# Ledger of designs, part 12: VH-VL binders against Non-structural maintenance of chromosomes element 1 (nse1)

Target 1, 232 residues: Non-structural maintenance of chromosomes element 1 (nse1), of Schizosaccharomyces pombe (q53ek2)
Amino acid sequence: MEKERQDGLSDKHKFILQYIMCRTAGVDNEQVRELVQEQYGETATVEDVINELNNSLHNFDFKIKRVQDQLDGRLTLHFQNLSGDPVSQMATPYPPVQIELMRKIIEWIMKCDDYQYSLTTLQIQKLSRKEMGLAPSVIESHLHTFERDGWLRQREGIWTFTNHALAELDAYLHNEYESNLYECNACREIVIAGYVCDCGYCLHVYCCKHLAHVNCINCNTPWANATVIGRW

## First folded at step 21 (VH-VL; from j5 with heavy chain D62Y)

Design m4
Fold by ESMFold2, look of step 24:
Structure m4 (fold): chain C 232 residues (1-232), chain A 125 residues (1-125), chain B 110 residues (1-110)
Amino acid sequence: as target 1 above (232 residues)
Amino acid sequence: QVQLQQSGPRLVRPSQTLSLTCAISGDSVSSDSAAWSWIRQSPSRGLEWLGRTYYRHKWYNYYAVSVKSRITVNPDTSRNQFTLQLNSVTPEDTALYYCARGYQYGSGSYPFDYWGQGTLVTVSS
Amino acid sequence: QSALTQPASVSGSPGQSITISCTGTSSDVGAWNYVSWYQQHPDKAPKVLLYDVSNRPSGVSSRFSGSKSGNTASLTISGLQAEDQADYHCSSYTTSYTLVFGGGTKLTVL
């Protein structure tokens, strides 16, 4: 029989929580599902365990956020601290100049032209020189640090948010960048990889897999001609 | 675990308003992974979804076309509940009423994984 | 009557496979791949078996599988067991993001 603890969580719940907390870049939902089934039996669900953890964590300003990858739909779980300014919390170990750079990169990504929601290394270097006076070699070092720490990801020098960063920034982006923001009409999450129809109907790349029509379900124009969001 | 506890009257007269309450334990009505629905069941109609409410960055509401002019589904975050109001009821509204949690498993659909105990409501005069 | 059409009843013997159809229109089953299936035993609330056509929630047996072609979705139960005797309901989202159910199918296990 499990004994009562100060926070009211069982030892098995605490084990699951520790597993998630120790994986700063996020943890695959299916790995946690298998662990839950090992601890509680085949009928136990990861969704219920995470919900029970979140009920306890909310009073301490913590949360486990579930994030769906916008390309392949893979679910990951991310431990978050909800207190204070999310940008300042993301960048707490950094010198002030790196904190300001992160805040500017968020702005530059959200205000990109042509629906790109991503920046090349060269774009970041030019903008940071213009707005902050930073040398290109310094930017490459800072970007490597942001990638190492799980805030930005890149492919061939094209930088955008990680799923971890999207989870941490969700409220911030809605509050500060509402006019620059696209939301998926299927799942209601922020879109940085997807499609938007001329009528405004918007879907993640993965959420499009659930569309059974070849046309936009809102305006019935061909979906194949929707504008691409992001670079992927 | 998650539990949905229903309350409300079993007998309602024609033209009155049917009001049912669903109390949530083990989850939040403002959960970013859930949506909250009312569903009814009768021998003549089978299962019939009536409407849902849920929160993401704002409250979203959707109602079945058949009842859209008469229905309201309201969340109550302070009591962690949601309610059904169905105006101007007729004997055709006689049914077993369920509240249900829809859970978003990573898509835009909300399959129902937890249901209330059901409330049999009779509309007669 | 019901927005989605299901057979009223089906039957099978233990160990057999059985398929239940759910037919709608281009404004529901044919609009999204958001078709779900529910199992309902007498005097109990429905239990979700499948969502998004073919996905199983945790704890649902792999004997339950789903497919869809055009405006028709199908639930297949393989290795039929006595406990599978129940009512089965399909549901689909519409182009207006509302939800409709089928009329239900009573499965009898012989």
Scores: ipSAE 0.601, ipTM 0.813, lowest interface PAE 2.1, mean pLDDT 89
Fold by ESMFold2 at other seeds, look of step 24:
Structure m4 (fold): chain C 232 residues (1-232), chain A 125 residues (1-125), chain B 110 residues (1-110)
Amino acid sequence: as target 1 above (232 residues)
Amino acid sequence: QVQLQQSGPRLVRPSQTLSLTCAISGDSVSSDSAAWSWIRQSPSRGLEWLGRTYYRHKWYNYYAVSVKSRITVNPDTSRNQFTLQLNSVTPEDTALYYCARGYQYGSGSYPFDYWGQGTLVTVSS
Amino acid sequence: QSALTQPASVSGSPGQSITISCTGTSSDVGAWNYVSWYQQHPDKAPKVLLYDVSNRPSGVSSRFSGSKSGNTASLTISGLQAEDQADYHCSSYTTSYTLVFGGGTKLTVL
């Protein structure tokens, strides 16, 4: 079976792939589900189509990753290049100083105090001055670029990773920041918006919606006492 | 398409170890959207989930309380398969054994969307 | 015996609605909203109808719906059809993230 899987992809599979590839920063899973049903019929599943695409893409170091929003559970699909360094992939269009700033912002978010996994604009400016010698106006420009390009998001001056960034950085964060990670006990993905019990049991905000218990199911301590992860 | 092909003995003597293999095609045993389970079915107990293995940046394993002391479920990435080993079997372990893929539809649950063909295992004599 | 309690059998006429219950404890059905339902025709492997209490995978008819209250989950089949005649199994995750099944319910379409 030489390249049979690649030769086995239909024009409809290729159309779905192109739809996903063209939507920078991810595409809504339900929009792709609707498209799959239009192309293949109501009983067709997006899950099977994505799996078949991934079987073909693996040989080329590409993947479609499904990401669940940690707050509301919305699913998005992200086309990823698995070759090379994730930060380099993320920052390929940027000058060297912006690449270095992105690496530093990742470090500062992962090592921030008090489970926040987010930084204010002022914190980024202060750290950038101290560690890189960059002026505040330069930082504001770079942050707007990262926001425009879908790598960071902010709310009232509080910056953190987008779902797109989490998908791209998944391997990098596990490799470089293993001791700073919290992972959800329900879905096993990195938590930057969620809750952690004193016993270490951890859930995303959305995954906690599936908990019907009033206490932590690991240690039976009231779940209401769990420490909040992130600012959301 | 995903297919699960089972292999292993149909007759096992009491006190021996039951070993079954589930070969995966159309997916990877290390898929970050899947979990791999063994389930058995008998007239007296119905469906019984035995254990699960899956990969999310490391391997996770969970086993049913009823068999926890006797069971191992092992992935084999080089052969793209996973195995059931159930030690010290008794006639109560006689059942139709399935392997199954659990698919993570975006929550922490893994409903079973693909099943092997089933292997009827008899423990007797 | 099965960890979750289902009625052994249920019957209904074409066009009717029927409901199958699945009762567990606070350590399973009452711990998580991770309840699934499976349909099994004779000599076939089970097929998932619902997951996480009420979510339908693509391709499952909207005649199948689910709910949960406390330690009891329910599968409702509306507009009963002859091809709905099958065994139905519920499952739930436990507080230890293991999985338990109900004993199964044989649905007879009259």
Scores: ipSAE 0.706, ipTM 0.850, lowest interface PAE 1.5, mean pLDDT 89
Fold by ESMFold2 at other seeds, last read:
Structure m4 (fold): chain C 232 residues (1-232), chain A 125 residues (1-125), chain B 110 residues (1-110)
Amino acid sequence: as target 1 above (232 residues)
Amino acid sequence: QVQLQQSGPRLVRPSQTLSLTCAISGDSVSSDSAAWSWIRQSPSRGLEWLGRTYYRHKWYNYYAVSVKSRITVNPDTSRNQFTLQLNSVTPEDTALYYCARGYQYGSGSYPFDYWGQGTLVTVSS
Amino acid sequence: QSALTQPASVSGSPGQSITISCTGTSSDVGAWNYVSWYQQHPDKAPKVLLYDVSNRPSGVSSRFSGSKSGNTASLTISGLQAEDQADYHCSSYTTSYTLVFGGGTKLTVL
């Protein structure tokens, strides 16, 4: 199929798309906004350009997903492949053992105790030894690779999903872990950093900043008593 | 760019069902950044939001308390449109009806950035 | 009647500033910072001026600003111009994630 027939996009749209695609771990919405304004003028919006790109991408089972950081609300744009198994596609360059480890880490994060949605390096090492027979040094190497490639993030040895991973895994997590996940009552996205009231009302850390009420809006108990989701 | 094109009857008899359609071009009714609403405007009540439908991982619907027992807002992905069904109408339902896109800029709210052309619906015998 | 209270009318002279209030309850304006303001010229659909209390979409003049305290949100228009003569509507999300509008305010530029 010829280039013109395949995408129906202007050269400026293709430039913006390429900019996003080349940044596989995601790109800052503000950087793309600046680029859009440079290409189309000050009145052009990133929202309109992304919408036009997504209209064209739909026919190829791709999309650009906007992801809001659960802590600070920063928006990033992620090029997403909608076809096939997301874990296998996420981990396509990896050997089978690393793909299996990725699936297990996803399971361990989603099923971890005490609303943590995160694991220490030691916890991962113990679980991988028990369930996969892998040595601790092998696990440290694989975790470094997952961090480098933008699938996991860590702080002082505490590991969880990146925004990129959440975007790629969204359908998978809803399908495979529906009973283990919390969704934000404000924005309807999965919560791995936030708060949950005893009544079940749940908000991301950032979405909670839009709550003007000191009590849970669902049950009217003090919001300060809500259980923390995640380690952040 | 996004455009919303309304269609439906301009005259409806009391007790009948008011049905309006909003066809979407330039966006998808299942967009993960949008929500789709019906809003009406009358001289006596001003602007009145009626209901919203949108898709994230499943369809969500919200309806105004004043019409909740009579209203349905239905998306149609195959035709890329959404409809309003308001049952058991009375002359008090006479209004200018708009469909509108709400856009999520980075929070849980969906301010209305695109509106249909409006359909003036009269309910009378 | 509307769920949110706005003054029925306000007026001001070119170059002046005016403020329009929007008062609700703890179940709407006081629950979320999801308050928006719309401008509506005669025979036209409303146009969003502000969302989430004070954020301006692209293309909206910085002459429009917003604030909120408790159950009351405010729209301030500085440097009034003749084209600002219009109806202004506030909206708020409720605790049940539904939406309510104010009754509207007719702004007359003298």
Scores: ipSAE 0.666, ipTM 0.845, lowest interface PAE 1.7, mean pLDDT 89
Fold by ESMFold2, fold request of step 25:
Structure m4 (fold): chain C 232 residues (1-232), chain A 125 residues (1-125), chain B 110 residues (1-110)
Amino acid sequence: as target 1 above (232 residues)
Amino acid sequence: QVQLQQSGPRLVRPSQTLSLTCAISGDSVSSDSAAWSWIRQSPSRGLEWLGRTYYRHKWYNYYAVSVKSRITVNPDTSRNQFTLQLNSVTPEDTALYYCARGYQYGSGSYPFDYWGQGTLVTVSS
Amino acid sequence: QSALTQPASVSGSPGQSITISCTGTSSDVGAWNYVSWYQQHPDKAPKVLLYDVSNRPSGVSSRFSGSKSGNTASLTISGLQAEDQADYHCSSYTTSYTLVFGGGTKLTVL
């Protein structure tokens, strides 16, 4: 029946919610599973608790999204505000120039050559000087801020989206960059680390672990010849 | 928590359309972790998956080759339900029909963790 | 006609281990590791035991385990108990991302 849902959350549900909210860059699903079992006992599942939270959060335009890492399949939980412009939501504490830089970095990543979906620090510095007139030292400061706040990650000066950024930007990327997107044919999520066959069949690195076939299951050419997406 | 409630006719004449509805409570038909299937069971054919609908940035539909030309599975977000429509039925379509939720545990598969109560549909004159 | 082949029946004594096979082709069992196993008691809907060959959902006994080699997946039930008497069904995704079931196996606990 209508109205069988409680009007408010229990103290235990609120504790779980606050735990997730205070980790704006996301929290490991297994850490939350352990917390759920501590609060509710060993028979409680994290999946059920998150579902109950989301039923309540929906009325406030909030959501907890589960994200699978594209390389190792690790699941993380991310608190999201579903209202408004997603770029503005992720960049709320920043002055306008930093918001514009974030929009440009998104564009540059999505339109980069050779399936890389990532940029070097030098590439960002060159593009930002050309398109925004920003000095390299200013860019280094802004990139550090974006990394600290969990929007971008880097390895050896190669920058790309975090899982948190992918979750927050999902609708924006589909809306603004549909022709530049690859989607995984197994899980249907955006691919920035994976493989694409010449026929267009595409899988995340992790989702490929479930493929038992040595050839592309769509066109039967050797999967070993698929083009690598991303730098990982 | 999650519950699937089936409704629809139990007796259908040959050449007519079988129409069943599965109402969802405790989850959303547009959930990004779920897929929604119809499965039937008969003594001669065992379990037979018929089709699936789910939402991932757009709606996806997949149908078993044996019924592909006759089947439609439709989500209804406003009523939080999904329907089976099987056209041009014959006595071979007599079976116990289930709706089921497939849940994505972090892979591309959707194992069925919740099932409707089942509806025995007889196709005869 | 089922796409996946299972033995029609198997039996075992309490405390023993039994294995149920599920054989398909390179277009289903051999294409993905998306093989699942379901237990069905009389007059009940099936209940998932394993997914993705060997993963066990929360609340399923560790006595249930799974494996796959080539086009054949296997469900093993160790420490057989009277409550394990049921029908067991395998399923697999196909290369077209459709789904097929096996014919089912009746397990009798002696």
Scores: ipSAE 0.691, ipTM 0.851, lowest interface PAE 1.5, mean pLDDT 89

